# Designs tried in a protein design chat: VH-VL binders against q0atu2. Part 54

Target 1, 119 residues: q0atu2
Amino acid sequence: MLDKKARIRTSREYRNVFEKGKRLSGRFLIIYYVENALDNNRFGFITNKKIGMAVIRNRIKRQLRAIVREYQGQVKNKHDIVLVARAGIGKSSFEGMEKDYIAIMKKAGLFARNANKID

## First folded at step 20 (VH-VL)

Design hh3
Fold by OpenDDE, fold request of step 22:
Structure hh3 (fold): chain C 119 residues (1-119), chain A 122 residues (1-122), chain B 111 residues (1-111)
Amino acid sequence: as target 1 above (119 residues)
Amino acid sequence: QVQLVQSGAEVKKPGASVKVSCKASGYTFTSYDINWVRQATGQGLEWMGWMNPDSGDTGYAQKFQGRVTMTRNTSISTAYMELSSLRSEDTAVYYCARDSGYDSGTFYFDYWGQGTTVTVSS
Amino acid sequence: QSVLTQPPSVSAAPGQKVTISCSGSSSNIGADYVSWYQQLPGTAPKLLIYDNNKRPSGIPDRFSGSKSGTSATLGITGLQTGDEADYYCGTWDSSLSAGYVFGGGTKLTVL
């Protein structure tokens, strides 16, 4: 699990990201990202009912957290990033989600300049 | 089979705009980004930007920001690249190319259009 | 001028082996996978190598790719006259302006 300080937890924090952040869509994910005033990144996760049943939503959320945790060391600091699962993600593999995450994060320019090789 | 078919050659005056089309077939259009790459005569390849046909999201090379607009019409699986304020230096062959990013997490262009020659001259 | 550096030209006789280098930095080749493209005269580029060393279907195994650090290399064995073309390396750059970058291209002449 992500460190407590690396998590977006409050409604106000989420609203700030949605209102002031940039939005990019991948195949299975949408990310909202905005610079924060901290020295660390914070991540939020949203899996709404369009994804499927609660069991599915919870599975997806766990998978996304695992992906974010795996690559968090390569993400540029001082960002709040919210991952929103898209409807089709329920039919995707973990690998598919991971690749999608990597792609959209690259397009967002959120990986550090000296990031390690990805994949 | 995957195919990208681009519109025909264009001749434009300086200051004008050009809009090149790229019709995709043989795959799900909205599942892959379309990138645009140009090549001036006798020069190398120059990446211009990407466009997500599903969302319409775009990312442009800094050099072209403010002058390039990448769009799509999903109903006809067609991507568009419009370049404004044309100058002689914009004379080049413009290619659309399919991106494998979402499938692999790595970006490379596995299919290319045949290219569209854009000539900018007075 | 190009973010990735390639030799302007290489040449060899039929049947020989040639290598084309591609040099970058920690923000591009050092951080992501390299692809290679072949462009025959008067034609659109064609994907030759992806993910450093993988060949798309239809590409013969005499084409190979490798990557080490911030550099990549394209290898062509059993050179044929039909291999005469321009070759470009490319990769994603994760610098401040994230985007795809190409090498300057290498003209391969078959003697």
Scores: ipSAE 0.908, ipTM 0.954, lowest interface PAE 0.5, mean pLDDT 95
Fold by OpenDDE, look of step 20:
Structure hh3 (fold): chain C 119 residues (1-119), chain A 122 residues (1-122), chain B 111 residues (1-111)
Amino acid sequence: as target 1 above (119 residues)
Amino acid sequence: QVQLVQSGAEVKKPGASVKVSCKASGYTFTSYDINWVRQATGQGLEWMGWMNPDSGDTGYAQKFQGRVTMTRNTSISTAYMELSSLRSEDTAVYYCARDSGYDSGTFYFDYWGQGTTVTVSS
Amino acid sequence: QSVLTQPPSVSAAPGQKVTISCSGSSSNIGADYVSWYQQLPGTAPKLLIYDNNKRPSGIPDRFSGSKSGTSATLGITGLQTGDEADYYCGTWDSSLSAGYVFGGGTKLTVL
């Protein structure tokens, strides 16, 4: 799991990202991202009921956390990033989610210079 | 079969605007970004930007910021690229190209339109 | 001028092997997958190689790609007259202004 300091945890923190951040949509994900005043990145995850039953939402959340954790070191610092799962994500494979995440993060310019897909 | 069909040649005066269309077929239009690439006569390829047909999100090359607008009409699976304040240097063949980024996590253009010649001259 | 550097031209006789180099930096080739495009005279570019070394369907195996560090290479064996074209490398650049970048292009002449 992500370190505590790498997690967006409060409603206030989430609101800040939504209100001040930029938004980009991928196939399965929407990301909201904004610069923070920290030396580290923080990630938030939203899986609402339109995704499916609680079991599905929890699975999706675990998968997204795994993806974020895997590429965490490649993300440019000083950002709060919220991942919102889109309705179709429940039908996507883990690989599909990962590729979507990578693509959207690249388009957002959030990957560092040394960022590369891990194969 | 995936196809991108672009609008016909354009002749414009300096300072005018041009809007090129790109009609997609053979796949789900909203599932893949459309990129625009131009090529001046005898020159290389120059990437202009990307547009997400689903959300309408765009990302433009810095060179074209403020002058280019990429849009879409999802009902007819058509992407548009409008370039304003045209200059002679904008004379080129403009291509739309499908981006497979969401499928692969990597960016490459697997299908291209036939190109649209835009000539800017006094 | 182009973010990625290619030799302006290469040439070889039919049946021979040619290689086209593409050099970049840590923010592009060093950070992402390289694709190659073939542009026959008077036509739109066509995807030739993606993900460094993968061929789309319909592309013969005499076309190959490789990447090392901040450089990429396109290889063409069994050169045919129909291979005479311009070849471009491209990749995603993760610099301050994220976007796709192309090489300057290489004109391949079949002697």
Scores: ipSAE 0.903, ipTM 0.952, lowest interface PAE 0.6, mean pLDDT 95
Fold by ESMFold2, look of step 21:
Structure hh3 (fold): chain C 119 residues (1-119), chain A 122 residues (1-122), chain B 111 residues (1-111)
Amino acid sequence: as target 1 above (119 residues)
Amino acid sequence: QVQLVQSGAEVKKPGASVKVSCKASGYTFTSYDINWVRQATGQGLEWMGWMNPDSGDTGYAQKFQGRVTMTRNTSISTAYMELSSLRSEDTAVYYCARDSGYDSGTFYFDYWGQGTTVTVSS
Amino acid sequence: QSVLTQPPSVSAAPGQKVTISCSGSSSNIGADYVSWYQQLPGTAPKLLIYDNNKRPSGIPDRFSGSKSGTSATLGITGLQTGDEADYYCGTWDSSLSAGYVFGGGTKLTVL
């Protein structure tokens, strides 16, 4: 589970990412991301009703949180990142979501092995 | 059968722009990103950037930022790369290539176009 | 200079074995999977090896790949005259300007 400090919590925080951030699409996910003024990353998750019933949407959110948690040590710090589930994500496997996340995070320049180094 | 077919050779003067096309067939064009790679005569491969045909999203190598634009027309399954403010150093063969990223989470180029020679001379 | 370092050339007789090295860093080969491309004279590159050691359909098993630390190696056994080509390693680099990087290329001559 992501730490409470690592969650985007308010509508204003979400809107800031959508309005000021960059956007990058994969097959199943869209990420919006912007630098923040904190020492840590924050993540938000959005699923809409077109994806399915609440049980399905909640399962997808749990899967996405698990994926983010698995790779969070590789994410460059000081970013607010919102994952938006695309229509059709319910047809993907967990592995498919994971591969999509990895690909778009790399293409966004948000993954950095050895990101602990100063500068 | 997956195929990428590029436009023909171009001769340009310094300061001009060039736009190379890459027509895809044999797969769902919007499901895979197209990358552009160039190669000057007798030199190695140089990656220029990627473009997502579904969204139109791009990522450019820093060397080309501000001079390159990668686009597409999904109705004809065609990707484009436009390079502006051409210099003699831009003389090269330009390739389009399909990347594997969304299938695997790793990047490799499984299909390549035949290449387009661009010559920039005074 | 290319981000990934390869020897400029290698050579061996038909039937013999060669290896081609590719040296990188923790931000590329050390963190991600390596691919290899073969470029026959006058042609486009072709994928030869992906995910460090896997062959696409149609690539014979005398081509092999491996990775250790920040280095990768392409192995070619049973050399044939038709193997004369330029060989490039490639991988994702996650450093300052994340993007794909290639080695400088290795010219293989079969004598």
Scores: ipSAE 0.806, ipTM 0.909, lowest interface PAE 0.9, mean pLDDT 91

Design hh33
Fold by ESMFold2, look of step 21:
Structure hh33 (fold): chain C 119 residues (1-119), chain A 122 residues (1-122), chain B 111 residues (1-111)
Amino acid sequence: as target 1 above (119 residues)
Amino acid sequence: QVQLVQSGAEVKKPGASVKVSCKASGYTFTSYDINWVRQATGQGLEWMGWMNPDSGDTGYAQKFQGRVTMTRNTSISTAYMELSSLRSEDTAVYYCARDSGYDSGEFYFDYWGQGTTVTVSS
Amino acid sequence: QSVLTQPPSVSAAPGQKVTISCSGSSSNIGANFVSWYQQLPGTAPKLLIYDNNKRPSGIPDRFSGSKSGTSATLGITGLQTGDEADYYCGTWDSSLSAGYVFGGGTKLTVL
């Protein structure tokens, strides 16, 4: 899991990202992102019931959080970022989600640091 | 077989606009982004931007922001690039190219159109 | 002019080896995989190498690629007159104006 400070916590914080942020679509994910007034990034994760049963949705959230944690050192600071799972993500692999995230974040201009995947 | 077929050569006057088409076949059009790259005579390749045919999302090189529009018509598997306020420096061959898609995590252009020559002169 | 620096030209005799360099920065080659494109005279570019060192099907193994730090290298062995072309490196650049960048190109002459 991400640190408490790196989480979008409230419905108001989520609404701010959706209403004022930019959006970019990948194969499995949509990201919404907006600059924040903090010194750090915050991440939110959304899955809806059309993706599958609760155990499937919870697995996907765990996988996405692991991916975000792995690459968080490359993310340009001061952003609130919400990852929305698209329909069909339940058929993807962890590697597929990871590659989609990398591609979206690059095209959004949110990856600014060089970090070969660090364990 | 993957194929990208572009529209024919164009001659334009300064200040006009040009719209180049790129018809895709041999793959699922909405599964891969289309990029546009230009090359002036005797010069190198210059990337202009990407367009996601599924969402319509675009990302333009800063140099072209405000002058370029990249669109598509998914029903005929065709991408378009429109460049406005043309100048003589815009004389070039314009290529469409398919990128590696979001399931690669890295970007490269695996298939290219034949190119469209745009000449801007009085 | 170009973000990625390549020598303007290289030459070698048929059957020999040649190396083409591509120098960049931490925001491009240092952070992203490198591709190489071959452009034969009068034709569109063609993907030659992707993901630093992988060949698409149909590209012979006498073409090779490598990357170290912020530099990449294309190697061509067993040179043939049909290899005379312009060669471009390319990669994503993660700087403030994120986008794809190409090297300035290298003209290979086989004498």
Scores: ipSAE 0.730, ipTM 0.898, lowest interface PAE 1.3, mean pLDDT 90
Fold by OpenDDE, look of step 21:
Structure hh33 (fold): chain C 119 residues (1-119), chain A 122 residues (1-122), chain B 111 residues (1-111)
Amino acid sequence: as target 1 above (119 residues)
Amino acid sequence: QVQLVQSGAEVKKPGASVKVSCKASGYTFTSYDINWVRQATGQGLEWMGWMNPDSGDTGYAQKFQGRVTMTRNTSISTAYMELSSLRSEDTAVYYCARDSGYDSGEFYFDYWGQGTTVTVSS
Amino acid sequence: QSVLTQPPSVSAAPGQKVTISCSGSSSNIGANFVSWYQQLPGTAPKLLIYDNNKRPSGIPDRFSGSKSGTSATLGITGLQTGDEADYYCGTWDSSLSAGYVFGGGTKLTVL
């Protein structure tokens, strides 16, 4: 799991990201991102019922957390980032989800300037 | 087969705006980003920005921020690039190109329009 | 001037092998896959190589790509007169202003 301090946990924190952040859409994900005043990044995850049953939503959330954890060291610091799962994500492979995340994060310019190659 | 067909040549005065169209066919238009690249005569390729036909999201090169607008009409599978406050330096061939690297978390352009010549002269 | 650096020109006789280099930095080639484009005179660019070393359908295997560190290389074996063109490398740049970047281009002359 992500470190507790690396998670967006309160409704207020989520609202701040949605209201002040930028939005970009991928095939399976939508990200909202905004700079924070901290020394670390925080991630939030939204899995709406449109993607499927609770079991599916929980699986997707676990997968997204795994992806974020894998690449968090390459993300530019001082950002709050919320990942919103799109309806089609339930039919996506983990790899497809990962690639979508990478692509959308690159578009957002959120990967570190000197980041290592992301496959 | 995949095709990108662009609008015809344009001649504009400095300070004017130009809007180039790019009609896509042979694939699902909303599934791939459209990028715009220009090339001045005798010069290299210059990336201008990307547009997501599904969401309408865009990302522009810093050089063109505030001056370029990329849009789309999904009903006719057409992408548009509008460049304002034209200068003589904007004289170039403008290309639309399909981005197929998105599927792999990368970026590359596998299909290109035939190009649109834009001439800016007083 | 270009973010990616290519030699301005290369030349070789038919049947020979040529290589075109593309040098970048940790924020572009070092962090992203490289693509190569061929542009014949008076035509639009054509994708030649993607994902460092993959060829699109229709591209002969005498075209090859490789990447190491912050540099990429395009290789052309069995050079043909029809290969005379400009070649551009390109990749995503993860600097402050994220975006695609091209090399300055290399003019290949077949002697």
Scores: ipSAE 0.872, ipTM 0.943, lowest interface PAE 0.6, mean pLDDT 94

Design hh36
Fold by OpenDDE, look of step 21:
Structure hh36 (fold): chain C 119 residues (1-119), chain A 122 residues (1-122), chain B 111 residues (1-111)
Amino acid sequence: as target 1 above (119 residues)
Amino acid sequence: QVQLVQSGAEVKKPGASVKVSCKASGYTFTSYDINWVRQATGQGLEWMGWMNPDSGDTGYAQKFQGRVTMTRNTSISTAYMELSSLRSEDTAVYYCARDSGYDSGEFYFDYWGQGTTVTVSS
Amino acid sequence: QSVLTQPPSVSAAPGQKVTISCSGSSSNIGANYVSWYQQLPGTAPKLLIYDDNKRPSGIPDRFSGSKSGTSATLGITGLQTGDEADYYCGTWDSSLSAGYVFGGGTKLTVL
């Protein structure tokens, strides 16, 4: 599980990201990202009703947390990043989500892939 | 089959702007980013930026920040690249290219337009 | 000038093998997949290799790609006169100014 200190948890923290951050859209995800004053990155996750039933939303959230956890060491420091799941994500594979995340993060200049490739 | 067809050659004065079009066909336009790459005569390829036809999001090379604008018209599957404050150094062939690396979380250009020659001269 | 470094030219006789190197850094080749493009004279670039070593449909197996560390290599076996062209490596750069970068290009001459 993602460390608690690496999570965006308060409404105020989320609002700050949405108001001051940049936005990029991927195939299955939208990310909002902004620099923070901390020594670590924090991640937030949003899965709204357009994705599907609560069971589906919870599954997607778990999967996104797993993806973020897997690659958190490759993300440039001092950022608050909110992942918003798009409507079509419920029909995507885990691998598809992962690739989408990587691509978006690379576009944002936040992600430096290490020697370990997905393929 | 996938095709990218670009607009015709342009001749511009220094300080002017040029807008090149790239019409896509043979695939879902909004599913793949369009990149722009230019090549001065006798020189190498230079990446200018990407545009997401679905969201309209863009990312430009630092060199062109503030001077380039990439847009799209989804109704006609056409991407546009506008470069302002033209200089003689901007004389080049400009290419649009489809990015298919997105599917793998990477970036590569599998289909290219035929190129548009832009000449900047006083 | 180019972020990725290629030899300016290579040459070989028909039927021989040639290799074109592409050197980068940990923020580009070291962190991202490399692609190769062939540009015949007076034409637009053509994708030759993607994801370090994969060939698009229609590209013969005479063309191969490999990567080790921060360097990539394009291999061409059974060289043909029609292979005379400029070849460019390219990849994403994950530096502060994220973006795609190309090598300076290599002119391949078939003797």
Scores: ipSAE 0.861, ipTM 0.940, lowest interface PAE 0.7, mean pLDDT 94
Fold by ESMFold2, look of step 21:
Formats: C-alpha cells, sequence, structure tokens
Structure hh36 (fold): chain C 119 residues (1-119), chain A 122 residues (1-122), chain B 111 residues (1-111)
C-alpha cells in the first residue's frame, strides 16, 4: 500500500513536523505539514487512546492509510505530513474521513491536480 | 433556514480599517467554514479567503495577505472580516458565504449574506 | 483577465435555450468540481449548480451543468424574463496560491 519511503518512522521525524510545520483542522482530522529535503512525500498517522480501544484505533489508521494511498498521486511532493485523528473520528464513516481529508488538503494547498482519485 | 446577516454599510477614508460582521443562524456555526467575497461596482466576484470557526484557522488570497484578518466569536455565531489600509479600489460590496467543503470534499458557497457596502473616499 | 473565462454576455428570447461556457485549466476545473452562481440585479449571488451538475433544492431542472476536461457549461432552457442575471462559474484552484476562483461573469439578457 503506502511505500516504506513514504512513511514518517521516528519520533524525531514526527517532532520535526509538529514543531516546524503548519497546522490545519478539519472535522475529524488535524494535519501538520512541513517541507522536507527529499524528492517525495512522507506520511505519519496518530491515533490516541481517547478515540477508543485498540481495534477501533487500528481500523481508523488502516482507513486513513487507504485514503492517503488513494490520493497520494495528487499531493505536492517534498512534504512530511502527519494526520492526527480527532476524538470524534470513531463515529465517522470512511466517506466522511475521505471528504474531510480532501477538504483540509485542498485548503492547505497540498494538492497539485485532480484530488478526487488516483488515475 | 440557514441565514447569514451582515452588518450595515460603511463609509471610510483611505488608510482606515473596516470590520464587517456576519451573524449565522439555522445551522451549527462551527461545522462550516465562512468565506469572504467582494464585488466592486459593475465588476465580478473576488474571493478573499476562508475561516474555520471551530479552529480559527484561516487562508487568505495572496492579494489580501497582510491586510485582511478573518475572525469569529462562536458564542454569538458571528464571523468577522477586517480589511486595513483601505484604498479607493477597496470600494465594493463584501459578502460572507458558507462553504460546504467538509461535507463534500469540494468547495461551493451554498448560503450568502446580503452584502455590506464599503465606500472608501475622501 | 479572470482565471476562469466566460463570455461577457449572452441573449435569447423567452422559451429558448442558452448555454454559458466557463474555460479554465488543469489546476482548477480539471482538478475540482465546478459550481455556478446566479446573481439577480441588486442581490447577493445564489448557488445554482454544485458538483459540476447537481442542483440545490428549489432550483428548477431547466438549469443544468456539465463539464468536459477543463471546460464547464451551464445550460438554461425555457428562458424566462426572471432569468436575467449575471452568472458566475467558480471552483477551487490548486495552483501555487491555492484558493477559490470565479469566472468573470456572463450577463444573460432575455429579449
Amino acid sequence: as target 1 above (119 residues)
Amino acid sequence: QVQLVQSGAEVKKPGASVKVSCKASGYTFTSYDINWVRQATGQGLEWMGWMNPDSGDTGYAQKFQGRVTMTRNTSISTAYMELSSLRSEDTAVYYCARDSGYDSGEFYFDYWGQGTTVTVSS
Amino acid sequence: QSVLTQPPSVSAAPGQKVTISCSGSSSNIGANYVSWYQQLPGTAPKLLIYDDNKRPSGIPDRFSGSKSGTSATLGITGLQTGDEADYYCGTWDSSLSAGYVFGGGTKLTVL
């Protein structure tokens, strides 16, 4: 699915995004994003225990990864982007999370072309 | 019964600031972004920026960056747009509009305020 | 000079059909859904079409929208004198200065 190169892996990498990056909120998601020195994007995902039990948090992370994978071809390169699930996300549908992601990515100026789906 | 009701007309001198209000009713104010759009007499629509009433996040059109500030007071469901360092070419009708972005993933303005005329002259 | 190009004016007789074009680019119409707004004289704009071809409640089906590539079209059939207005297309633009853009507007005259 999401390639290993396209993942934020370490605590230091996450901290860099939170400390140096910009932040935008949607209904279910918050994104933090910052330019990187690579030729590709990297994505990270945060779900906390207030969202629910581990099975719920794992479902949400899987769904968010699928959404990011679906639209990754439209994202402007050279960004580290962390998606933080908000407490109310557990009651959202996949479609609701997807629309929220599209909206905040557009408002952040991170989509380069057609944001509906990967061609 | 979604409604956006804006403050009344303003007459300003060059160099002054104006703050237009937009009171929302008939929906959950924090669930939708408010955008501001202006229209000079006999001209087209010009988008100024968006504001998220929940977070207070904003995004401004580059033309207005540094001169515009969009805010809100959630306790009275009211959005504000302040434009500073006014010039004669800022004479226009200023509209607030609700956008649907978080419902659809696409942006359109489904409800508009009645408009606020701002006249900048000596 | 608008980012989205519309004809400045169109006209037709009552009962007839017109189309209004809106030409853009891959970063706006090609990447995002198009909306259309009607502005009657002396009033605020009103949403007429969203998501390229959908009508809000209360908009009659004689108003229609379509899109092909980087161009969108508003169609109006059964023209009425009450349709005299300015019509604007609008969409998100994903270019370097991401934001919303409108066409220059088209004045419809019903003769």
Scores: ipSAE 0.683, ipTM 0.890, lowest interface PAE 1.5, mean pLDDT 91

Design hh45
Fold by ESMFold2, look of step 20:
Structure hh45 (fold): chain C 119 residues (1-119), chain A 122 residues (1-122), chain B 111 residues (1-111)
Amino acid sequence: as target 1 above (119 residues)
Amino acid sequence: QVQLVQSGAEVKKPGASVKVSCKASGYTFTSYDINWVRQATGQGLEWMGWMNPDSGDTGYAQKFQGRVTMTRNTSISTAYMELSSLRSEDTAVYYCARDSGYDSGEFYFDYWGQGTTVTVSS
Amino acid sequence: QSVLTQPPSVSAAPGQKVTISCSGSSSNIGANYVSWYQQLPGTAPKLLIYDNNKRPSGIPDRFSGSKSGTSATLGITGLQTGDEADYYCGTWDNSLSAGYVFGGGTKLTVL
């Protein structure tokens, strides 16, 4: 799980990202992202009812949180980032969501210079 | 079976614009990004940018920001690259290429168009 | 000049082995997987190696790739006249203006 400090929590915080941030789409995800004034990153997750039932939406949200947690050390600091699940995400695998996330984060320029140097 | 077929050679004067087309076949056009790469005579490959045919999102190399526009028409599976304010230095072969990023999380260009020669002179 | 550094040329006799180096930095080769492209005279580039060391279908196993730190290497054994081409390494670069980068290219001559 992400640290409390690294979570976007309020409607105002979410709205700021949607209104002032940049947007990029992958196959399964859309990211919105904007610089913040903090020393850390914050992440938010959106799954709406058109994706599926609550059990499905909760599973997807848990999977996305796990993906973000796995790569959070590679992300450039000082960004608020919202992941929005696209309608077709329920048909993807965990690996498919993960690869989509990596691709769009690279295209957004959000990975740090030395993100993968360890392995 | 995957093919990318580009439009024919063009000759332009400095200050003009050029628009190169890239027609895709043999795969789902909206599932993969199209990148554009150019190569001046006797020189190396130079990446220009990517375009997502599904969303229309783009990312351009800083060198071309403000002069390049990448678009598509999904109904005919065709990508376009337009370069404006042409200079002699823009004389090159321009390639479209399909990237693999959404399949692997790593970018490489698995299929390339045949290239379009653009000559800027006079 | 190019963000990724390759030797301008290499040469060897038919049947021999060559290696082509590609030197980068922590923001490109150090952070991302490397690919290699072959460009035969007068033709478009063709994918030769992806994910550092993997071959697409149709590429014989005498072509190999490896990566160590911020450097990558293409190996070619059993050289044939048909291998005369320009070879480019490529990878994503995570720097402030993220984008794809190529090496300057290496001309292989089979003598």
Scores: ipSAE 0.780, ipTM 0.912, lowest interface PAE 1.0, mean pLDDT 91
Fold by OpenDDE, look of step 20:
Structure hh45 (fold): chain C 119 residues (1-119), chain A 122 residues (1-122), chain B 111 residues (1-111)
Amino acid sequence: as target 1 above (119 residues)
Amino acid sequence: QVQLVQSGAEVKKPGASVKVSCKASGYTFTSYDINWVRQATGQGLEWMGWMNPDSGDTGYAQKFQGRVTMTRNTSISTAYMELSSLRSEDTAVYYCARDSGYDSGEFYFDYWGQGTTVTVSS
Amino acid sequence: QSVLTQPPSVSAAPGQKVTISCSGSSSNIGANYVSWYQQLPGTAPKLLIYDNNKRPSGIPDRFSGSKSGTSATLGITGLQTGDEADYYCGTWDNSLSAGYVFGGGTKLTVL
């Protein structure tokens, strides 16, 4: 699981990302991202009721956290990033979510400049 | 059968703007990004940017920042690329291309429009 | 001038094998899958190879792609006159200005 320091936890922190950050939409995810004043990245996760029942939403959150954790070392530092699950994510595979995340993060220019691809 | 059909050739004066259209068919338009690539006569391919037809999100090459605008009309499955402040160096064939690397988290263009020749001359 | 470096031209006789190199950096080829495009004279580019070594439907197996480190290679065996074209490598670049980048292109002449 993501370290506590790598998590966006407060409403204020989320608000800051939404208000000051940039937004990009993928197939299954929307990301909001903004630079922070820390030495580490922080991630937030949002799943709303249109995703499905609580069990589904929780599953999606777990999967997204796993994806973020796996590629955490590839992400440029000093960013707050909020992942918002889109309605169709419930029908996607884990791999689909993963590839969507990677694509969006690349579009956002959030992958490290010299980072190697994890195949 | 996936098809991208672009608008016809354009002749513009320096300083003017050009808007090229790209009509997509044979697939769900909003499911794939549209990229624009140009090629000057006798030169190589130059990537201009991407546009997400679903969200309208865009990403432009730094060279074209502030001068290019990529849009879409989802009701007619058409993407647009507008380039302003045209210069003679903008004379090129402009291509729209579908990005199908989404499934791999990568980027590649599997279908291309036929190209639109844009000539900028005084 | 191009972010990815290709030889400007290669040539070979029909039936022979030719390779086209594409050299990049850790931020592009080193971090992303490479695609290859064939552009016949007077036509739009055509996807030839994607994800380093995968062929779209309709592309014969005499076309192959490989990647190692920060370089990629397109291989063409059993060269045919119809293969005379320009070939471009391309990939995503994770640099500060994230975006797609092409090689300078290689003109293949069939002797």
Scores: ipSAE 0.890, ipTM 0.948, lowest interface PAE 0.6, mean pLDDT 94

